VHH binders against p0dx41. Designs and how they scored, part 2

Target 1, 281 residues: p0dx41
Amino acid sequence: MASFIASDQDVKNFLTAPSMNDQEGIGFAYATDEAVLKALIPAPLKLMAPVVCGYVVHMGKPTFSAPYLEESLFALVSYKDKMMGAYPINLLLHGPGAESGVIAGREGAGIPKKLADDIELRRNDNSATATVERHGKTLLNVSWTAGELNDPSIMKQFAGQLALGKEAEMNSFFYKYDIDQHEDGTNHFSNVQLVATQLRSLADQVEPGNLSIQLESTDDDPFGELKVLKPLGAAWFHFDTSVMFNTLKLDEVDAATTMPKLLTGRYDRSFFNPKAATYII

## First folded at step 1 (VHH)

Design a8 (framework vhh_5c3l_4)
Fold by ESMFold2-Fast, scan of step 1:
Structure a8 (fold): chain B 281 residues (1-281), chain A 127 residues (1-127)
Amino acid sequence: as target 1 above (281 residues)
Amino acid sequence: QVQLQESGGGLVQPGGSLRLSCAASGFTFSHYAMSWVRQAPGKGLEVVSDISSGGSYTTYADSVKGRFTISRDNAKNTLYLQMNSLKPEDTAVYYCAKEGSPYYDFRSGYLNHFDYRGPGTQVTVSS
């Protein structure tokens, strides 16, 4: 019998590590403008290369929701020249489990998640395509064809080592913060902090290939700012398991310099200007 | 069985040139991308240049771009680094490095997969 008061067992279940099991899709990378990408990376993270990585994947067996599709664009960054990992610039989700994915990721891990209007991922034989649509634009259109990377030599400097059939650990860097309302009615940012969330993944399939990619931009999701100068490569991959198992607090950061770089990935323009709101009936 | 042996290092004045060579054996050289990596005194390792297995694609660190040229001769199993307009900050031990089998995770920011590297050759740029 359901109740607004969760059982002790429900609370214990809620606190288990989230997993995105049976995950598959297209991962890719392309070269972009260094000054533009570097400007998006909040200190103390440092950009490792003028490369945008991304993926469009299907989460087949998340532990917290029905299946859903997810897109991300991210940079490869370092922290104190000791920790390397992904800095996600955006994530867009669509499908039956997407709303739960957004809630869990934003509240639990500070992940910049929004809902897409549509995400399609299609594979046939040795080719695959993905499209991401939001607010009247196809923000991302990507294809993978099995074979050689567009530029295999460049990918080595920025791609992880992945042993098929063994667990690999990776870092994703996020900024977490609080928003507190004061007596004058204004909101203030507090407790702005850099964290590393650690992921353990077991890959059983990685198929390299050629990337074709096109971006469109909206004010809510300015993908065109991350201009495609040169496609570098893509792969079709499958992870049997992918578990977010640990979060490390790394650094406290200045809100004034950091927060401007976090808002567009988390909020639409209507949060800054009510006249920018779009309504689809 | 895999052997990488660098040569061509030495003392050179600022503005001078050196050509490094790396003789490779014990593997199918033409199947693997190759790199030049350096370590300056008191510094970490820096990848200065990479070249694809067929030689069609090359990359350079910003610190050496326009001055260094990587090349390979797959018929002779040899990797080269032509270094021009040398600066005191180029002083380092230079290593030839072989990449492992290519497995890539586009979500991770792991630096470099080298199966093997040579013993290195010293380059000193001083007047």
Scores: ipSAE 0.000, ipTM 0.165, lowest interface PAE 12.2, mean pLDDT 83

Design a9 (framework vhh_5c3l_4)
Fold by ESMFold2-Fast, scan of step 1:
Structure a9 (fold): chain B 281 residues (1-281), chain A 125 residues (1-125)
Amino acid sequence: as target 1 above (281 residues)
Amino acid sequence: QVQLQESGGGLVQPGGSLRLSCAASGFTFRSYAMSWVRQAPGKGLEVVSDIDSGGGSTTYADSVKGRFTISRDNAKNTLYLQMNSLKPEDTAVYYCATPRGYSYGLTPYSEFDYRGPGTQVTVSS
């Protein structure tokens, strides 16, 4: 029987790098308003293009949980004109392993994870659809149809990156922080820092195709702020392995300018409106 | 320590040929796609060519297609660029680079995790 005191072996096992193996789903990109997207990116990160990237995937064999579904919208950013990678604006999770995924990602890696009420991902031979529902609205509805990208002119740019059997490394940028309670009953931010976590993935299936996408907003998850100006393309992909590793501490940042851009991705509006508190039994 | 070291650049007359080499160390070369990238005087970076980990898939910029050939020798941890029918417009510093990799959402990463110090190619009469 397990104890509230973990064994030395349990601690060693716990510290093994998390892997999201047997991951598959829809990846996509669309053009959005540059000024809106740029405003969401905390310094010192710089927006690279007025493009929102996203995915809806099933994690078939995570090492830390039962399977789950995950959605993300992210921007492509640079740090000091040397490092590039994804800046996740949101992540929503659903399914048997989702709660474990949220806890591990938020506590260990500063990842902006929340639970969705539902995520569906469905594929037939040449088409796939995904929907993400939270708090009474379908926040994201995306479809992939095998074939050409919406903008075929960008296919040449992607040709090398869509090749199968390549082990690829990617940076994801996150902000970590502490929240401390003070004697006056208020919370205070401290130790606000930019980190990069690397992701190493091996794709064994990538199928380009046409993207259809629709977004809706709630106050908790304002997806419609990232307006779809033009779909650019989608792909169905499968990663045999996908491992998070090597966290780099990059920069300490100003809480006053940074924290306003981090809270909506991590907390619901109930945290910001104590006078409107509701209680459901 | 990831290290990339280019060689084989120099001065060549229009219509001539050069072969660039890149010696890679400090990572599992055989597992990574590789690129050649160049920067001409007063211009930005241009991706010239990409090759997959096994060498079976290659891409080329329209400006060099039919004239340049990318190849690799995984046993020697070496990347090559054979440049034929060189033009004055090919004058640039050439870098070998490891692409950051495949990204979700189909937007390619336009920069590289690692690149070498570069080798100068000058095409002049």
Scores: ipSAE 0.000, ipTM 0.148, lowest interface PAE 14.2, mean pLDDT 83

Design b1 (framework vhh_7aqx_2)
Fold by ESMFold2-Fast, scan of step 1:
Structure b1 (fold): chain B 281 residues (1-281), chain A 125 residues (1-125)
Amino acid sequence: as target 1 above (281 residues)
Amino acid sequence: QVQLQESGGGLVQAGGSLRLSCTTSGRTFSSYAFSWFRQAPGEEREFVGAISWSGGSTDYADSVKGRFTISRDNAKNTFYLQMNSLKTEDTAVYYCAADRGPYYSGTYPSEYDYWGQGTQVTVSS
């Protein structure tokens, strides 16, 4: 029977490496303003290209929750000119497993997850659409149509990154931190750390195509800051397996320069109003 | 309402060592986090290192990590910066600062209300 004291087996099961198996959806890329995107990337990460990548996917068989839908916009970055990977700017989740996904990602991995009000992902033969809604706006509206990328000149590079039937390993960079409350009631940041979570995925379906994309913005989720200057391409993909198999602590970082770049992706504007008290009647 | 006073600066050859002290007057020394900043001629004031109220947490600028160590002695109302393997680019006026609380929250000068008057460190050759 259930108890507030977990069994040794429950603790062991809780600590197993998380997997996001049976993952499918639309991946995409578009060109954006280099100076704007570069300013969002906390040191010591370095922006590799003036490109926003993103996805809207269904997580069919996560090991820690029921299925859910997830959106992300991310930059391609390097660390010390040796490690390369994704720096997620935002993640929004919706669906039966979404709350568990937010809790697991924020507590366990420092992932900047919030709940969306709605995420839709639909495919019909050679076309697919996805929309992400939060706080009264359709923050993201994407469509994929099978065929050529918007920029055919990048097809070889794009196809090389999504090799069918081969395991791909990728770094995702996140910042972890503590918030310490003092006797005077003030909160302070401490132990701000850059980590790389290492992901191993097996793609069993990758279909390149044409991207259509529109962004809307709110103060809580300012997607409009990442302007769509030029759509580059999209693909429908399916990962049979995707395992977070390792996490490396890379660097301790300066709180003052780092924390301002982390908060909007993790919190809403109500957290930034010092007089925003919640009362129950 | 704390007053801070630096000491221990001076002239030193490259590769040498200096220990800076910052002595506080006023109440509640044990309740503050403390930081060191420096300002080279013609440059802006930059962060060097920080220590929490208990000494359990420290932070350093990348340029000084492994060479400088910050410590504190609550019984003496003093905190220190031990500077080893000094380089000519370490030449600056060094300032001690008290954070507004027991943990350091940032590396920007504007986040600190209490400052010492500065002590000159000159590294030759």
Scores: ipSAE 0.000, ipTM 0.086, lowest interface PAE 25.0, mean pLDDT 85

Design b10 (framework vhh_7aqx_2)
Fold by ESMFold2-Fast, scan of step 1:
Structure b10 (fold): chain B 281 residues (1-281), chain A 126 residues (1-126)
Amino acid sequence: as target 1 above (281 residues)
Amino acid sequence: QVQLQESGGGLVQAGGSLRLSCTTSGRTFSSYVFSWFRQAPGEEREFVGAITRSGGSTDYADSVKGRFTISRDNAKNTFYLQMNSLKTEDTAVYYCAAKEGYSLTTYTRVEDYDYWGQGTQVTVSS
């Protein structure tokens, strides 16, 4: 039998750099309302373009779990005009490793992860589809067809992200925080800080194509706030390796202005209003 | 985590048909992508065909397309390779393989698969 006391080897293994190896799926981008997207980005990060990027992928060989499927919508941001990278607005996970992925990402890296009720990702020849379902809605429905991007003029901006056989590095920006309770049971936030974690991916397959995308919204996952004004393009890709490394502590931030922009991506409405819950034990 | 076992191999004449079966044990069958590979004498192991976890998408090597059909029975934890219009060039040891996941990759590489059967011999005589 296993013990509640981890072995020295188990602790060593736990501290290994997290990797999402054998990752494949659809990456995409679409234009959205600048004012809406800009409002979602916590200071001191600055929005770079009125574009939502996203993916629906299968993580074939994560180092911390069984395989799982993952969706994300993210913005492209800068910090002090010095660093550029992704700011994830949401992540939804489904499959055998999904619960472990949520726990590890939220606890260790401040990643806004939740469980989806279902994620489907299918490729047949030169076409692929993905759907993400949660709380009775298909929040995301995307299709990729190999060929030209919806907006061919954006291909030059995408070219740098389509480099085969080369390591691609990107900063991912997250906010980490502590939650403690007062004597009356109320929560308070402390140690709210902006961090950057680097991601290094090695692509061995990238196929550009045409994007079709539909969003639906729920109060728990308000995807409809990020309206699709114009699809820009999609690609089918495979990363042989994708490793998180080098966490940098960048800034301590004001909890009052920052936390409202972090909660919807991490918690459902039942955390904000007990009357929204349908069951009590 | 999962074990794979092939059956149905044997000797068949050119132009004939043969059905291979692969029985799985372990994790939930519907969570895996299943494939067939083959290895002819003196050659490397090559891709034959694949089927997604749902059975809705299939892919085949050009050399067998139109002659071979892969299918899946989730209730029996078994998947099949129906081989029609067999040629002497189809003589090989046939392996079933599995990858954990929910999608079919476009990869036909041996190294993309996590679990393998022991192999079953198919001999096509003239």
Scores: ipSAE 0.000, ipTM 0.167, lowest interface PAE 15.9, mean pLDDT 84

Design b11 (framework vhh_7aqx_2)
Fold by ESMFold2-Fast, scan of step 1:
Order: C-alpha cells, then structure tokens, then sequence
Structure b11 (fold): chain B 281 residues (1-281), chain A 126 residues (1-126)
C-alpha cells in the first residue's frame, strides 16, 4: 500500500537518470534569420549558426512515464568556445505520458515544456509527416521523404549525432531558476543559472531525406518568429537508448536580461496579461 | 547473458603493486558505470572505487585515495584497478560490479549494481 512517505527504494528509483528509450521520428533543420535567432539566445551562450533544428518524436519507453509524443525547436550554441550543444527554445508534449514528461522536465532540468492539444506522427514507406496543434493552430507541419537532403553539404555537420551503432554524447543547455513569492504579494526571480545536461544516445536507424516545413504562430507559441528561409534537410531516426545524465552548473546569470528570453517557452500569455487569455469550449 | 570476470589477483608483498582487470560480455560497455568492491573475512563488503559511464568521473574510498586508480578501456570491454603501495589491510576478495549509468544514484552503494563478478583474492603479506 502506497504512503505519503516514500520508501528508501522509491527515493533511489526516483533519482535514477531519466531515459527516453525507443525514441523514433523526424529530425530536421532549416535556415532562419540570424539576427532574430541570435536575439533569442541568452548570454553567455553564443549562437553557432543561423539554423533552427527540430524534431517530432515518439518516446516509446520512457523510464518515468507512459509513452508520449514530443516536439522541439532548438538552436546550436557554444559556451566559452569549450562546450557546444543544443539550446531548446520550446518543447511541446502530447499523449499518455506527456503530463509526467512536462513535470519531470520542468522541475528537474529547467526544460521549456508545455502540453500540445495534439501531435500526430505518421510514417508510410519512405515518407513521414508530423503536425503539432495548440490553441487552434497547427504550429508545425513537417514532412520527410527518404533520399537526398535539401542541402547535401550540411550532412557532415550532423554526422556525429547520426552515427549508427555508436553512442553519441551531446550537451543540452538549460536555464534553471526559482520564483520566490514575497510577503507584499510580488514574485521575484532568484538563483538564475545556466546548466548543461549531457545526453547519451544510441542510434540504430537514421535515414536522411528531403524536408518540407510550415510554421504558424500564436501569441502563446510564436513559431513564426523563427521563419523558414530555407529548408536544409530531415532524417527519420530511431534511438534505442537516450539517457540524460551529468548536470554541470556553468554560470550564474543576470535575471533581468535572461528571464525575458525564458518565459514565452514556459508560460502562456495569461501569466503576463489576464486579458490576453481566451479559451472557448 | 551478462558476465563480469576478474583477473590479476594473487599474493603480493606490502608496498608492492597489483593490477586487477574486469572483462565484460553481454552488455554495451559504454552505457555502463563500473566499480570495485572488496570483502575481508568476517567483514562487510566495502566500496573501493568507481568510474562513471562517461569515463570522466572517478570516485574512491578514503582508505585507498592516492594509492588506487580505476580506469576503463572501451575498445577491450575491460576496466581496471591499479593498486599501488599495498598494505596488509588491503587483503580481501575484490569484486567488480556494473550497472547501466541511468540506474545509478550513488556509485559507492553496492545495492545499485546489477551485475557482479565472482571475486578475485588479493593477499598482501608483511
């Protein structure tokens, strides 16, 4: 019988590094406006290329939940020219395990996760499509067709992450923070920190192909700000294992300059202006 | 299916050196964290040292720090314990242990490890 007091074994199980095993779907990249993308990246991270990467995947065997679907758009960044990796701008989740994924990612790792109203991912032979719907809009519509990348010259830039049968490690950069409620009824940000969490993945399937992509915006999820100037390519992939581990605290950062770049990916407009919130059932 | 096999144990004089090896099979070596534990007659099993799945982090019991070094060779699916400046108190059966990196909370806790070798005797004479 369950208890509000977790056993020592339950605490140990809870602290096991999270894995998103049996992960499958479409990964993609497109060129965007450099000035726009650069402005979204909080210091001390530096944008490496005017490219948005993304994925729409199914997490078949997460260790912390039932299966779920997940979308992300991220930038490629560096920290002090010594560390390179992904900076996620958004994540949207949908499906039976999605709520657990949002809670675990936001609470434990500072990941900018929200729930989508729907995510579809479908493969038929050598083609696949994915759509992400939230608040009455199809925010993302992406397709992959097996074959040549839109821009074949970029294939080598992703070779390390797409190597079959070999473990690949990469950094994901996140900002963690506290929100403190004060006696006067105001909230304050504290302990705003840049962290890197490492990801170790084993790919057993990678199929390059042609990307078609369309974005739509809402005020809650302004995907159209990351406009598609040129599709670069897509791949269908499967990770047998994908493990988050080894969080490194890198830097304590200024809340005033950092927090404006974190809130839209984590909260809807109702948190900033109640009059902006509209929900029709 | 998963097997861990120790080698390199034996009799050595105090102040001497010995290198233990643990050869693994049936696991994806790079996804595992590895450790050494030891047990002297009539005593509890104690932690000696560990190396993380990334290979970048090592941890040691205070009694062996500066004397013992753990390392891994991913190409050989083997990890090692280099034991220097051996003391009579180091006499024990040494066990190698392994667990998937994603399952380990604390590398020094024996209960965290899924797979164990049969043990190899190390005897340090005065």
Amino acid sequence: as target 1 above (281 residues)
Amino acid sequence: QVQLQESGGGLVQAGGSLRLSCTTSGLTFSSYAFSWFRQAPGEEREFVGAISGSGGSTDYADSVKGRFTISRDNAKNTFYLQMNSLKTEDTAVYYCAAAPTFRIYDLSTAEEYDYWGQGTQVTVSS
Scores: ipSAE 0.000, ipTM 0.113, lowest interface PAE 19.9, mean pLDDT 86

Design b2 (framework vhh_7aqx_2)
Fold by ESMFold2-Fast, scan of step 1:
Structure b2 (fold): chain B 281 residues (1-281), chain A 124 residues (1-124)
Amino acid sequence: as target 1 above (281 residues)
Amino acid sequence: QVQLQESGGGLVQAGGSLRLSCTTSGRTFSTYAFSWFRQAPGEEREFVGAISRSGGSTDYADSVKGRFTISRDNAKNTFYLQMNSLKTEDTAVYYCAAGRLSYTPRSAEDYDYWGQGTQVTVSS
């Protein structure tokens, strides 16, 4: 019979590394305004290029939930000029496993996950489309068509990262924090720290192609701040396995300068409205 | 573009099993998600089960979960519905469907291509 006290075996099972197996969708990149993107990156991370990367994927066999769809926009960053990886600016999830995905990601890894109202991902032959809807807007509309990247000059670099049948490792950088209630009725941030979560993925399908992309904004999800100056390319991919296998604690950081850059990706504008103690029955 | 043809329908007694097949025009089979819907006399078409483009995800209506299994065979350009522990209320015309989708939606409007239907009759 189930209990609020987990068995030793349940605890061991819970601590098994989470896997996002049978993952497929559209990955893409576009050029954006360097000053805007750079301003969104909390120290000590450094922006590597004025490029927004993103994906819209279906997670077919996550080990912790039913399947779900996920979108992300992220920057390419470095830490201390020796570690490189992704800094996710947003993640939106939809589908049967989406709530579990949000809980697992926010609780376990400090990932800025919210629920979308809808995510569609469709492929037909050598073309695919994806849309992400939230709060009455289509925040993201992307298309992939098999063939050349929009910018063919980056094909050699692109192809070097897409070796089929080889395990690829990547870092994703997140900021973790606590929110502490104080006697004066306010919340305070504490233990604000930079971590790297490491992923190991095995691709069995990668198809480069041409990107078409459009963004819309809401105050809750201001995608239009990351203006599309130039599409660079897209690919359709499938990962057999993708495992979060290691977490590194890197740095403690200043809450005052860091937290303003973390809140929009995690909370909607309703959290930022002044609260007045007015009770009417 | 794809054409769909169902087979395997027929008469079976309650508690029995039946396997439906849906064969497609072959060249684009691996690019489609597939589903089964059914329609009983005087009722609207309802979702039964679906399988994603990769074959890694399946979804089922609550009424058939644990009894029906959907699968695909890309080498044969065919997908299947294995129906076990059949009940009289499973009597319906069964339709296969294909869509431009990488996930498994439950709405008929999300599927672009449809078969002609195959009758399944479960007797008491």
Scores: ipSAE 0.005, ipTM 0.411, lowest interface PAE 10.1, mean pLDDT 86

Design b3 (framework vhh_7aqx_2)
Fold by ESMFold2-Fast, scan of step 1:
Structure b3 (fold): chain B 281 residues (1-281), chain A 126 residues (1-126)
Amino acid sequence: as target 1 above (281 residues)
Amino acid sequence: QVQLQESGGGLVQAGGSLRLSCTTSGFTFSSYAFSWFRQAPGEEREFVGAITWSGGSTDYADSVKGRFTISRDNAKNTFYLQMNSLKTEDTAVYYCAAKQGSYYYTHPTAYEYDYWGQGTQVTVSS
């Protein structure tokens, strides 16, 4: 019944906008060093605040895969002082649908996705924990306890995006590029471009709470560079629907200044350092 | 003041389907996780399936995985158990249950639930 030639209906289904429906878990924010975070943001994006946001969520009904768990750390940025949104620094995925999620996100949207060795997300009553493991380290350990935020004033700026029962729209900024092989055996970056993908989500649950967070680093995933100076808060949330749509091509950018800021979130050291490759078995 | 009421039980032939409903009142529906349990004569009460307070995660007993689906409708204050490919071994009294909070990748025990329905009989004939 299967064929290497997709049917017309299969092609139409493939081109349907991806949805991460029934998404729930822990969202959080903490203060970090402004100079460090600012240095990670490729021009022409501008950092809006010295804050790292993140989440650990379960994607219950993605349209392109079986369910999976996902972690992200992202910055809040602006483009030309008018568009605002998220700039994801990393995403790590685990679970039955994770491989499909990595392929679809990297190939279709320029999203910096890798596979984690394990992600756990657990809630019991008014407390929840999440851990993310990769290459022998627990890179992220977060806890949420229902109640007051660590710093309630910081989360007020995002209250409108978490309004229950109303659709919220947010931009996510990504960089897309090609890698071309040349006749001399060298690779070259081409078509490096800034894009925005819009996300439309319907939140039906948001529970604020206290954040505890710990980060560890490896050379492949240097989470400790984004040092936790002050936990700001966390929330348990559920999005009934979350749909990616309307990709905008914004700018062509300089490869030499941009590409160094994109590689660690997309590739492990073995992809560009022969010495590192020797130690991966 | 809190009430859970099952409906949709009855007699069905092996290989058939039934949909159970649990209608609730007296609490904020969206803040509660829900589960179905069943009890056959002479046996202990067995976990069947659970859905988190948000509806984003579900969990099932191995005996029903792939055949039963739990779902919820916050607008109707009702949650459901769709039972497909029924077997004679599925014959039991089915109870709906409500618990504040969520359970991911864990099997909640009966003693953890705050509120219970009266039960509805499901009988699967060969």
Scores: ipSAE 0.000, ipTM 0.110, lowest interface PAE 20.7, mean pLDDT 84

Design b4 (framework vhh_7aqx_2)
Fold by ESMFold2-Fast, scan of step 1:
Structure b4 (fold): chain B 281 residues (1-281), chain A 125 residues (1-125)
Amino acid sequence: as target 1 above (281 residues)
Amino acid sequence: QVQLQESGGGLVQAGGSLRLSCTTSGRTFSNYAFSWFRQAPGEEREFVGAISGSGGRTDYADSVKGRFTISRDNAKNTFYLQMNSLKTEDTAVYYCAAQFGSTWYPLTEREYDYWGQGTQVTVSS
């Protein structure tokens, strides 16, 4: 029988690197306003291009939970002009394993995860659609149709990151922090740090195609701030394996300049004296 | 998919050694993490040891650490459990298991997709 005191074996199991195996769905990219996107990226990360990337995927065999669906919008960034990778602006999760995914990602890796009210991902032959609903609005509506990318000039860069049959490694950059309650009746941020979590994925299916995308905003999830100026392309993909295998602590950062850029992706308006926000029950 | 077959089980005296083998057929051997589980009569199936697809990582249950060693031979599509200093408590049916993944391995039985039929190990006093 289980106990409130975890066994040595339970602790070892807990410390095993998480994998999101049998992952499939739509990946996409679109051009957005450079000044807007650049302003969202906390120093010392630098925006590499005025492009929002994203995905809506089904995690078919996570090692830590039942299956779930996940959405993300992220930027492509560099650290000290040498390390490159993704900076996730948001992640929304839905499905049987979603709560475990939120808890593990936020507590263990500083990932900006929330629960969606619904995520749908559907494929029929050479077309697929995904929608993400939260707090009464469809925040994201994407479709993929097999064929050419909207902008064929990005095909080489796209293919280079999703090479079939080879393990690909990518950095994902996150900011981790502590929130400490003090006797003056306030919370204080401490230990604000930039980390890179390394991801190793093996793609066995990548099908390029045409992207259609629409965004809507709520106060809790202001997706419309990242306006779609030009769709660039989409792909249907499948990863046999996707393993988060290493975390590098890169920098300690200033809380005052960094924290304003981290809160919306992690908290709803109810955390910010909720008289300014509306929540639909 | 992968098919697994154990061999090397049998009767051995306490303090003795035994080597179990698990041969695989099907998809590429090097793409799979492998583990050994065991089940004594009336007990749940429990983890014994695991090895990643790359061979770079191994793990063991506390009850067998220092006594058992897991290894793999990709050229022979076979992985092994070397069991030393056997105790009567090691008496069980031993199962090999496989999961697709080159850099990791699960520690719980629910996470493994492919299983052998089991081989009996009996340790007499």
Scores: ipSAE 0.000, ipTM 0.105, lowest interface PAE 21.0, mean pLDDT 85

Design b5 (framework vhh_7aqx_2)
Fold by ESMFold2-Fast, scan of step 1:
Structure b5 (fold): chain B 281 residues (1-281), chain A 127 residues (1-127)
Amino acid sequence: as target 1 above (281 residues)
Amino acid sequence: QVQLQESGGGLVQAGGSLRLSCTTSGFTLDYYAFSWFRQAPGEEREFVGAISSSGGSTDYADSVKGRFTISRDNAKNTFYLQMNSLKTEDTAVYYCAADLTYYSGSYFPTKADFDYWGQGTQVTVSS
């Protein structure tokens, strides 16, 4: 029978590197307001371009859970002008494995994951659509139609990130932190640090196409802040394998300047409600 | 190539139970949403129930809700329709259907949205 005390073999299995194998869906990019996007990026990361990238995918064979759907919006950033990668602004998950995905990602990797109320991803021949719903709004509505990118001039940059038949390595940058309770009844942030998680993916299908995209906003998930100024392109892709294989601790950072940029992607407005009841006896 | 094959149909008395199976071949169940439809004599084909590709969501027509249950067994490449408390008006040819690439928690396509259909299995409920 299972026990609250894990066996040595269970601990060993738990520490196996997570894989999101058999992943497919829509990847996309659009131009946004540079000043707005730049303001969201915590130092010491630097924004590389006024572009939001995103995806809506199905994780068919995660090693740590049942299948689930995931959405992300992310920026392309650099660290110390040498290390480049993705900085995820949000991730929303839905489906049977979604709760496990949120727990593992937030606890183990500092990933800004929340649960969506619904995520739909559908492909019919040469067209596909995805929608993401949370708290009464369709936050994201995206479509892909096979063919030319909206902006053909970015084809080489776009195709390079989804290179067919080749292992591609990419950095994803996350901030990790602790929240400590203090005797005075307050919480404090501590150990705020920048990490890079390295991902190795093998794409066996990449189909470029035209992007249509619409965002809606709520106070919990203010997607409308990342305005769509110009769709750049989309692709339908499939990763046979996608493995998180290394974590690098890069920098300790100032909590006061960093934490305001991390909370909306991780917590809903109920966490910021100042209406706590107080009692005197 | 996607192939669907229904089984389990037959004659059953009102108030009885019957379980239909739909076996898939040539692909894994992880990537398809599955639905059951039925066609009664002289009527159009109607939706009965659906299960999402993840298995996390099910939906049913009001006429069968609470009596029918849809489930899937990926290890057997099969999904099922458990029919309880059968009524004479449940008499129909039952079809299983698969959508192409579809992943959802709550949306279920109608008969017009499906490209893959089984051959049908007859269910006759006698009084």
Scores: ipSAE 0.005, ipTM 0.296, lowest interface PAE 9.8, mean pLDDT 84

